VH-VL binders against Putative glutamine--fructose-6-phosphate aminotransferase [isomerizing]. Designs and how they scored, part 5

Target 1, 262 residues: Putative glutamine--fructose-6-phosphate aminotransferase [isomerizing], of Saccharomyces cerevisiae (a2p2r3)
Amino acid sequence: MCGIFGYCNFLIEKTRGEIIDTLIEGLQALEYKEYDSSGISIQGDELESLNIYKQTGKISSLKEEIDLYNLNKNLPFISHCGIAHTRRATHGGLRRANCHPHNSDPSNEFVVVHNGVITNFANLKALLMAKGYVFKSDTDTECIPKLYKHIYDTSIELGYNLDFHVLTNLVLKELEGSYGLLCTSSHFPDEVVAARKGSPLVIGVKGKTDMDVNFVEVEYLDQEEDYLKLNTQTKSSGNVLAAAPVKYNTCLRKSPPFVHNT

## First folded at step 4 (VH-VL; framework fv_becotatug)

Design C39 (from B04 with heavy chain W100F)
Fold by ESMFold2-Fast, scan of step 4:
Structure C39 (fold): chain C 262 residues (1-262), chain A 124 residues (1-124), chain B 107 residues (1-107)
Amino acid sequence: as target 1 above (262 residues)
Amino acid sequence: QVQLQESGPGLVKPSETLSLTCTVSGGSISSYYVHWVRQAPGKGLEWLGVIYYSGSTDYNTPFTSRLTISVDTSKNQFSLKLSSVTAADTAVYYCAREYFVATGSGTYIYFDYWGQGTLVTVSS
Amino acid sequence: EIVLTQSPDFQSVTPKEKVTITCRASQSIGSSIHWYQQKPDQSPKLLIKYASQSFSGIPSRFSGSGSGTDFTLTINSLEAEDAATYYCHQSSSLPLTFGQGTKLEIK
């Protein structure tokens, strides 16, 4: 069992501290007594860079870890996409390297949080290791950002300029199982993709005016293989939230807001 | 230049398993997907299934319970196994390559190169 | 599944004649239609991809058009070497499907 959370501000200035607080609060709203690890990914100090912060233990342990980095919490972002995760470790799975988010490479070109099971991860890992990718964890999730990078690099080599959602479609073709995921990339700095197959995913939107909102379950395009591209540059002013599992929708109403759309 | 070549038994008995291989030369097998398509004598083309980079597969619905497509990267070979064959499975079997082409408008699925085809007759 | 219906099934044509082959999809497929040529005892060969884009090395007399449900392959001046069966193929959704084929014979 795990929880995934994403938060984007677009054309509404937020400081780094506000963004971190929103991600942590989102995870706390999804927290169950069984969760024992958490992590977040946010933009770093350098242009188009992504940083990952993750830790075992309760969400408070992650907050303490982040505080040790002495980040400039006053740094403003007019647009920013961050992702976050909490998990209850399976037997033998409790260590920092197994916490989400997972990355594609040391430069964090692709960063992913995921819930669910990738049933063909062993085959994907073998393929990617044969291509020179080095795995640091024993999770199925780590194959996802590495697959993103492999497909991205291959597409560039073939001379094609990919939109993030098109790249995601190519990645999803290779994944088997039931999952929900959020991905950010240094190649697509103002974007986040959300995708699911057989797993619940919830998206919420809040404008500048406080609205009376209700729960929304998102299902886009194909019923069997859904994805949603969130692009902060194409939205009117507001905030976007993504969270799973759906069984915590009452937590979402008491935490970050969401809109009613049918 | 990329070439695909099918091989396998030309005659298979009813109820047995049909096994074919597609050997790829002149190109990287990890940069494309391989499809299998068949053509009964005097009839049109019928898509059977595809194998992706990861070894994941998708099959046409009538064949889901009988068809297995796999890859052996050490031999640059793709294989097709079709079980419980009948006379209706008599056809020329082709393997065909799909380059994935990602543009701003989506993922492309067309077959740029085909093998020469291999005739399989199902007869007692 | 998406059904592709070609017209005509068969046509006997004179050299230098303009030939049109149509392909109708049972539901909208955007521009996800591709055309193949198959000569006797040969494998199919890609001619046109995404309704209107010529594949490398294909003579300019071949062109494609259409979107949604109705698509056309045109040969603007038929050559003797164009005697073949032509197939449309959709890539909009699984399972991938082909039309029944159009056979062109030279008079």
Scores: ipSAE 0.013, ipTM 0.548, lowest interface PAE 8.0, mean pLDDT 78

Design C40 (from B04 with heavy chain W100R)
Fold by ESMFold2-Fast, scan of step 4:
Structure C40 (fold): chain C 262 residues (1-262), chain A 124 residues (1-124), chain B 107 residues (1-107)
Amino acid sequence: as target 1 above (262 residues)
Amino acid sequence: QVQLQESGPGLVKPSETLSLTCTVSGGSISSYYVHWVRQAPGKGLEWLGVIYYSGSTDYNTPFTSRLTISVDTSKNQFSLKLSSVTAADTAVYYCAREYRVATGSGTYIYFDYWGQGTLVTVSS
Amino acid sequence: EIVLTQSPDFQSVTPKEKVTITCRASQSIGSSIHWYQQKPDQSPKLLIKYASQSFSGIPSRFSGSGSGTDFTLTINSLEAEDAATYYCHQSSSLPLTFGQGTKLEIK
C-alpha cells in the first residue's frame, strides 16, 4: 500500500517545523500497513529551491534523516507547497533511490510523488535516456519529473513560456495507466499540481477563518474548449482542471491543503 | 477470469538453456507483475524472480547469473530463460500473478492466480 | 533472506477435526504473510492474504492470525477436500520466500 499527501499554506504564515510536522502527520494518518519507505519535499534555504528527504524503513527513519540536516525549523513561509509519500516496495527493490519523491535533475527543478501504474514507463524511460537523462531508480515514477523537465526545456527552446497547468497537460498526454500524482517545481514557486486517472484523490480547503479543519472532495472538471483541443491530439489526459463548489470560490484564489491519495 | 499457462520443452539436456513461456489471457499484462516459482519433485516452492510492468526484474540470489525474465506485451507473454542447467533444475515451473491495483490506495503483493505448471526434466 | 519455518511437516487428520498450522519467520514481517493450498498435481491456490484476510471465494472454515514473527492458519472443521499441502509465503522483502510446507492427509 502507498500514499501521497500534499500541504500548501497560502498567505498564512507557517514555520518550516510546522510544515514538516504537518507532512509527517499526514503520512502517519494514511496507513495501517507497514511502510518500507517514505519521503518529503519542501522548499530549501535558497529562494525557489526544493529539497528532497527520503529514507527506507518506517517514518521514524525519515524523521531521523531530516534531523541530520540541522534545518532552521523556525524559518517562516507565508506561502509554501510541500509533498509527501509513503511506499511499500512492489516495483524495484528496497533502496533509498527507489523512495519517492523523485526528481528531474540534481537541481530538483521538478519533484514528483506518485501512486499507481504508468503502463508505458519502459518506452518513456528509453526516450528520456536517449535525451541524456540519468535514471537512479527502478521505479516507474522517475520518468514523470524527467518528462516534465524535457517538455519544459523543449518549450523554452521553442520560445514558449508555459504556465504550470499547461505544462502538466502536455506531460499527462504522454502518460498511460492509472495514477495519482503531485508535482512541485522551482520554476513555479508557491504552486502544486495534483493529477489523477482512475485513482482516488481528495483535496481539502481551509480559509483563514475556517475553524472546522474539514476536507471536501472536489471533482476534476474540464474546460470544454481546452479539453476538446487536448483530447483530440493526445492519447491520455488525467488532469485538466480542478474545480470547487461555488460556495468555496476562495479556494480558486488560495492554494488549499491537499490530502492523501489512498 | 484471468488465466496463466506455462509452455516449453519437457526435456532439456544438461548445460543447455531452459526456455519457458507464460501466456496470459482474460486480462492486460500491463497491470500486474509476473513471478516465476519452481517446485522440485517432492519438495517445496522456491521463488525465482519477478518482472515488473516497466520491464525491470529482480532475481533470487542463486539465479542472478543464469536467469533472464522478459515480457512481450504484443503477445501477452512472459518468458523465462535459465542457462547452464543441471539435474538440480528438474522441477515443475509456475508463473504467478501479483496484481498491482490500478485504482485505490495500494498494491497487492500476494499471488492471486497461478499457471497450472509445466514439468521440466533435465536429463541426457 | 527471511526463513519461514512451518509446523507440523505432516499431520493425519479426521473429518470435522480442527487443524492448526503454524509459520514462524526469522525476523519481523508485520502482517506480510499469505497462505496457499496445493492439492496433488495442481497449482497453489491463495487462501489467506495479509495474515488474516480471506481471499475471494474461500470457505469460512479457513482463517488466519498472527503478526510479527508468529502466524497461524486454522481450519475449523476439516472437510475431505482439504487434503493438501499448505504453504506460508512472506512478501515483506526480497527475495520472496515460502515455508517448507505442511501436508494434511485424511484418515
Scores: ipSAE 0.000, ipTM 0.396, lowest interface PAE 16.1, mean pLDDT 75

Design C41 (from B04 with heavy chain E98D)
Fold by ESMFold2-Fast, scan of step 4:
Structure C41 (fold): chain C 262 residues (1-262), chain A 124 residues (1-124), chain B 107 residues (1-107)
Amino acid sequence: as target 1 above (262 residues)
Amino acid sequence: QVQLQESGPGLVKPSETLSLTCTVSGGSISSYYVHWVRQAPGKGLEWLGVIYYSGSTDYNTPFTSRLTISVDTSKNQFSLKLSSVTAADTAVYYCARDYWVATGSGTYIYFDYWGQGTLVTVSS
Amino acid sequence: EIVLTQSPDFQSVTPKEKVTITCRASQSIGSSIHWYQQKPDQSPKLLIKYASQSFSGIPSRFSGSGSGTDFTLTINSLEAEDAATYYCHQSSSLPLTFGQGTKLEIK
């Protein structure tokens, strides 16, 4: 099985080091199964660029890999969205190429972490390979970021500039199975989309001046796909946490919910 | 210039499988989805299902167990199979194109082109 | 499922009259409503997409408006060729649904 985690800060300055530490801590909280690989994606040094760091072994192996890059950990981000993943090697074997996150292309235009099974991935892979996409892993997950890029490129060719959440719904229409995913993109800086089909998703929000963390649980109401968009256009400044599956401190659940239906 | 054309038998016996084909021309298969819509005599329009260019499908709930939509991308042909038909399945069956470029607040788009429709009568 | 309710079901109209057809959704659908015209023994034809955007080649007398749950199709000056059944269609969520139809007849 897999564990996925996301962390966003909006209008609350965080350093790269703080962001990495938060993503790693989130993965450690999800390590209740016997996982044997992990990875993260964060913003790079160049404008709107995305970097991927992933390794086989325990989370400590990922930390060692990241340390080799001598990243500027003091680089500040007033807004940032990162995603993270842990995996148990039951499908595709234990290889770095099979670790999440997966990307659409060498420029990391779309980056995805995923849990669950995409039952029609063989058909999607064949279609995307026919369109020139090169697959590097044995996982079903890799078809997702490549499908994002294909749909995005097609929309641009037709003269449309899609919102990230709309693009995600188009991608979800092509996917079959039971899954949860997080996606970031260089085309949608400071945004992350979270989508699920058959898996619970928990989103946390923490205000800039507040000490409370509020969680929004997404319920499976129909047999249709669900998704949630997180971005810097939020009127409230804060930190946003998203993960599936999620372990959370039960004491936080005693806090009143953040959302009002008014 | 885009044209959709349905074809298939006009008469099907109760309990048999209805099989229809839709041929689409004028558009790239990767730029649109094909839906099936039916209309019983003197009644309104009823959505049956859709197929995406990947071969993935979504069906309206009453038809999930009986309906199969498939695609042959090399021929630009879409097929509908509806099993265990009854007299209630007597209708004009349309295929319609959904141009998947999103605008506004919706993720599913309008049906810009429709086939001429084919009448299927379920009778002994 | 989202239910679309049209009003009126039927109207007999004199040429040159202004006609308004309404479509009410059982829940908010933003602007994801589309209008079709179906003449006897013909397939439906798209008139208006996303509540207010005219499809190519559609006469300017047809217009649409509304958002959320309440939508209208207006024919500013009815012509004899407009005798048809009109359907609204929502694309906000699956299953896709249509209104029951509004039939316009010329007097």
Scores: ipSAE 0.000, ipTM 0.477, lowest interface PAE 11.1, mean pLDDT 77

Design C42 (from B04 with heavy chain E98G)
Fold by ESMFold2-Fast, scan of step 4:
Structure C42 (fold): chain C 262 residues (1-262), chain A 124 residues (1-124), chain B 107 residues (1-107)
Amino acid sequence: as target 1 above (262 residues)
Amino acid sequence: QVQLQESGPGLVKPSETLSLTCTVSGGSISSYYVHWVRQAPGKGLEWLGVIYYSGSTDYNTPFTSRLTISVDTSKNQFSLKLSSVTAADTAVYYCARGYWVATGSGTYIYFDYWGQGTLVTVSS
Amino acid sequence: EIVLTQSPDFQSVTPKEKVTITCRASQSIGSSIHWYQQKPDQSPKLLIKYASQSFSGIPSRFSGSGSGTDFTLTINSLEAEDAATYYCHQSSSLPLTFGQGTKLEIK
């Protein structure tokens, strides 16, 4: 069982500490009474850089891991997109390497959290390994960020400059199974993509003058592919929350733009 | 240069399964998608389906129950199987290569290279 | 599905004449239209992609325009080798669809 959560702020200043706290609290809200591992990805100190923090055990173990890095928790962000994951492992491989988020490469060009099952992951892994990708985990999830990088690199080599949502559509065409995912990328700062197929996924939006939370174009699609591009540069004031708890039947229509009253 | 070549029997009996192969040369199959398109004599083009390099597929609605597209990466070959054929399935069958879209689009692919086509006649 | 309707179905044309072929989509498809040329007993050949972008090696007399639902392929000065059937193709959504074709003959 897994839980995924994303949080974006834009045009509303948040400190790194506030962002981390929000991601952790989001994971706690996903109807899990116990956790075997957890992790988050947030922006690093350098522009467009992404960092991953993850650990086995209770959420307190993740907090201790983060504290080892002595991060400047007072660093402010006017715009920031972070993603988070928690797992309750009932089978095999409770190791740090198997915790989400997973990355495409040591530079964290693509970072993914995922809930569900990729049924063709063995075929994708074999293909990616043949292309020189090195896998660090036993999870099906790790093929996703590596597939993003492969398609991205190939598109650049062929002379294309893909938008994040176009790249995501190409990735989704290669994935089989039932899943929900969030992806961030150093190539697409201030953006997060959320996608699902057969698994629950919820997006919420909050503006400065709006009520606490609202939902953007939510419907049940019975295993149809669906994704939402979240772009803090063009959305104006507000916060964006994304969550994919086990046992919720909420999903998103593919949807730029979403609208809120601020 | 990339070349696509269709092959298979030119005659198939009604109610049987039509089986065609597309062989790709001059390029890596992992960098593009292969589509199948058919054309009945004197008629227009009809898209049948696509296979991605992962082996996943999308089919045109009228064909979902009787069409299977597959890939054999060891032979660089793509196959099309169409079951329960009738005279209406008589057509030239093409395989075509698709590349993904350029910037600014979330849409599907144009066909930059086509096979020469193979005529399949459904007759007793 | 998105239906593409071409006009005209058939045209007999004098050499060096300017020819215009239209393609109308049943709903908005942005610029996701592509044009193919098919000569007798040959496979289709890509001419124009994304409404207005010429494919490599295509003569400059071919051009495309349009957006939304109405698209046009123009042959500025028809040559004898342009006798063919022309098809529009949309890539905005599955299933992919083609127009019914426009046949050009030289008189």
Scores: ipSAE 0.005, ipTM 0.500, lowest interface PAE 9.8, mean pLDDT 77

Design C43 (from B04 with heavy chain V50Y)
Fold by ESMFold2-Fast, scan of step 4:
Structure C43 (fold): chain C 262 residues (1-262), chain A 124 residues (1-124), chain B 107 residues (1-107)
Amino acid sequence: as target 1 above (262 residues)
Amino acid sequence: QVQLQESGPGLVKPSETLSLTCTVSGGSISSYYVHWVRQAPGKGLEWLGYIYYSGSTDYNTPFTSRLTISVDTSKNQFSLKLSSVTAADTAVYYCAREYWVATGSGTYIYFDYWGQGTLVTVSS
Amino acid sequence: EIVLTQSPDFQSVTPKEKVTITCRASQSIGSSIHWYQQKPDQSPKLLIKYASQSFSGIPSRFSGSGSGTDFTLTINSLEAEDAATYYCHQSSSLPLTFGQGTKLEIK
């Protein structure tokens, strides 16, 4: 059992502390006794930079890890997209390197959280390693942000300037198997991509007055008996729009109105 | 229809290496985890280890120094090699698949399909 | 490692009886227990996953319950074809472990 959570504020100012609190609260809403690692990714201090914080153990261990960095919690963001993940015990032992989010490179140009199985992972990893990418984990997930980076760099070299949604479609064409994923990028600082194939993914959206996403509680029992619960505790005003499960790729953009793209 | 089939020598001499192959048909072995489980005559089930779709492996502690599991995705095969065998290694050896759970890459789950098992006898 | 202890080791039962098999874990494993049936000279077959969920194609007479450390497999009306050894299996942590087995024989 794993959990994925994303939080975006668009044209509504939030401090870094508020953003971290929202992501942690989202993870806590998804928490079960079996979860034994968690992580988040948020914008760093430099413009368009992304940071990753992840730790084994309970969510309290992640909170303690984040506190060690002594972040400026008062730093404001008019728009921000953060992603988060919780995971239960995994094969090969429980290691921090296997926790999500995973990144493309030391500069965190692409950052991904993922549930599912990428069945052609071994072939993709071999191809990417031959091109100089260094893998730090035993997860299939790590090939995804590295594939994003490779396709992005190749497209730039060929003179293309791709939208994040278009780039994502190119990445997804190379993936086989099942996935539910969220991706953020330093090249697309006010966007988050949500994509699924063979795995349920739930998205909650606040009305125009809030321009953000409510946290979602997801409970998965297995492939045959999975079910989804939408739990909204962060409604300040207006209507809440929820979609569950997502049957197509979704790109959530910073712009009024709040828009989904297939 | 996914099927798993073990194959290898039914008789191995003490101190030699036991080598078994599991062949998967009806699906790609990179779509799931593959485990090896053995059962000594008249005894219960004992987990030996697994291979990850990434090529990563983990082994039960009593076997760490003697066990190697490998994969050949082009042939839809993976192999188990157990070195320095003794009479205590006489058992039926099963390969079993751990299929994906909707939310969990690398999450431990149940074994949905098993091979028929192959008996390996280690002669005195 | 997590030790799973089953009870009873062996039971001789009459058709149509209700049979209860227990599995106790040495530490809490949530709902990460699965039950398999093994008939003589056959591979194990999955019956119940995650303590209480029936696997596809499994007769409704089989049910599972429990959480934490104590788990139960129930056969509410035993049939002759149910003569087999039953194993519990935990998937909470490595190494993966099985109970010692419960053998059911029909009188």
Scores: ipSAE 0.000, ipTM 0.412, lowest interface PAE 13.6, mean pLDDT 75

Design C44 (from B04 with heavy chain V50Y D58N)
Fold by ESMFold2-Fast, scan of step 4:
Structure C44 (fold): chain C 262 residues (1-262), chain A 124 residues (1-124), chain B 107 residues (1-107)
Amino acid sequence: as target 1 above (262 residues)
Amino acid sequence: QVQLQESGPGLVKPSETLSLTCTVSGGSISSYYVHWVRQAPGKGLEWLGYIYYSGSTNYNTPFTSRLTISVDTSKNQFSLKLSSVTAADTAVYYCAREYWVATGSGTYIYFDYWGQGTLVTVSS
Amino acid sequence: EIVLTQSPDFQSVTPKEKVTITCRASQSIGSSIHWYQQKPDQSPKLLIKYASQSFSGIPSRFSGSGSGTDFTLTINSLEAEDAATYYCHQSSSLPLTFGQGTKLEIK
């Protein structure tokens, strides 16, 4: 029902304007079906901070919303991970609060875009509300970033220092249903996690001198939570893009050769 | 310079339907939720419900059987109808907008602008 | 529903005094509390959003604090134009609810 897109530059300097333009272009490339809202998340002005911009209507409405902030579009980032989403109303109706990305808290410690259905979200929401989390939307998605923060905070209190990949695995163990998601966090700068269960997720890689974007179909295992961690440390002089078009809805068992988003 | 203005009859007879309109000027309604809030004379504020540009609504539980909120996008108008009114429905009725945007400081869900309010008296 | 209880209900104050208004929620609402000022025969006006964030154009003498269940609106040095009724409002869950109001009168 929804499209998700991520863009990371790894050791290749990009301006904020270039990053925003790439995210918007990625959303436009996914615009082959009717949609009624869109949003993005990018790094803010403070180190490790994350900002969210979202709006109902066409992608042009999102661009107008972003322009109201008079952001310094020339601000450079040597490494950056941004995420983006388009949504068609299915659960929670057409509200700006129901648009993705969703966050864990006012400081945007965890930010998520999501495609699919979390069938146990009511139980997770009840648990999180008992812990003091404030829900602003009627979506199932909002439980995801809040669950990330709950598990993160609990792990810190117990003396653990979890990698983003490990934290994501713990979150995925609590989620039921079918989904594809991208998550960024102020605690894990320069990293994005991509995960799916029962829903397809396509990730693209673009080299420093490449003119085209390549999309890679992710291998998913029957026996564990399906996920993929994207890390700037493992990519030399490259850009990574991720997309999950709604027309692909298959559980993948094997990693095929590089496949192109059509 | 976005303005919200309520209009409608100031007097309604018991058992009849109260009908109010909120007109939005100075901007598009497509980015906002419009809420209805009332205030009985000398009393506090009571939330009635909201509507979004798309027609999606949510009503406060005491009013679900009597309340209908609708939108006319061609006129930039939101309407409230409250049926089977009694003296307890005498109040100033406000429309208020919710502008929601996420930033590095978090998300906001509050009423940034209110209409002037319109007094509705229910009397026989 | 979440019940918001304000204290005091009424206070008569002198200009330049520091005024404190409290709002207590029946359950935890994080920081999802907003404060409005309503002058006689006027619509409410947003002062503070999300417990502590000032709305545009609001004088610096107004500030908010608190989290969870206990919230406070402070007017650091009361001016004559601050005579009004103040309401807290929670946006944590539906239905949206308001406190009963605190009326401030100038002596």
Scores: ipSAE 0.000, ipTM 0.399, lowest interface PAE 15.4, mean pLDDT 76

Design C45 (from B04 with heavy chain V50W)
Fold by ESMFold2-Fast, scan of step 4:
Structure C45 (fold): chain C 262 residues (1-262), chain A 124 residues (1-124), chain B 107 residues (1-107)
Amino acid sequence: as target 1 above (262 residues)
Amino acid sequence: QVQLQESGPGLVKPSETLSLTCTVSGGSISSYYVHWVRQAPGKGLEWLGWIYYSGSTDYNTPFTSRLTISVDTSKNQFSLKLSSVTAADTAVYYCAREYWVATGSGTYIYFDYWGQGTLVTVSS
Amino acid sequence: EIVLTQSPDFQSVTPKEKVTITCRASQSIGSSIHWYQQKPDQSPKLLIKYASQSFSGIPSRFSGSGSGTDFTLTINSLEAEDAATYYCHQSSSLPLTFGQGTKLEIK
């Protein structure tokens, strides 16, 4: 199958090199003998920027690709969320453009890894292409980050200041089929959202003082209409209602993989 | 309507590089894969390789280090170069567009539009 | 690599007759088989995709069936313009491969 992996450090300083190593080790733990591509997304050099690295072949090919960029591996992050994916070629071979993560735009405002099938992706792609989005891959997954961007931009234009959790639930309302996904965004630094429908997705959270990993099944609910209604009323009165963000401090390095598809 | 058109020299000398272009009209080249397929006189179809708009490629292994496919987005053209040719490379060369339907298990590949083909003879 | 074997290699047929062409894969490919028609001095044209789905504009006399390793292309009532070589093509794995072809000649 495919594998999804995420790693976040919160209030525990890690260098870029340590973060990359953790993501790569997580992918290696998920690796099956026929996995033919991998990718990761991490913060760039500029605050609130995201970079994507992906490559076909074994995980060693991804490592070689990352090394070509000569990144400052000593750059420290007190908080950081990274996501990763590995995939097996099942049909017609696997192409680099089809590797996860996928992005919303050249600035990587939203970045997604995904397992599953988005059955209405053709309709979503047509809508997004009509809005000027350029698709670079054959995957259904690419519609997800582009849908995030579209909904985000529309909400901002209408005067809403949505948190990442609320935005995600609006995106999920538009998706049909089965999925397990992780999303990061330059607009929501230090946050990662996880969502599922029809596919298992287990997130482990480990606190600073914990010795064991806690596993939590994550599934978003569709009550965001109430939040939008309330925000509209609050905005009319000159105030904005902010929903609480969903943050996951996940570390898979010391535990068996807990984020995977069905 | 979408059309693909191959062009290039009809005659190439042994040991030289065969160079062909595929020009796409009537549609964008930024959202699909283009494949090269050849057919020796009186023989069947043989897949050579594919390229995506981004420049990503894969080649059929019998051609190893002698095949290169590239894209020129400013001209809406895909190019094939096959080095060190011999008489065995004499064939009609086609470019073909891939249509896909994404599924959770992968991408399906079939050729919805083909160029008319161009005959390349390798002879002195 | 996946080898596709077609049968027959050649068949001479009378118009209005039913023609069956088979394609056997060396390993399971699900439904990832496609059929092309190639007339002399012309490019191949897609007839059937994913074993059984007709491509747009293709006459209803053409149909496909099968799954796994055994696939069939059927021409229900052969017309004179159907004289051509027919190829199966698998898209299950790289490298992409074609069958050796079935040449259909009208009497």
Scores: ipSAE 0.000, ipTM 0.411, lowest interface PAE 14.8, mean pLDDT 75

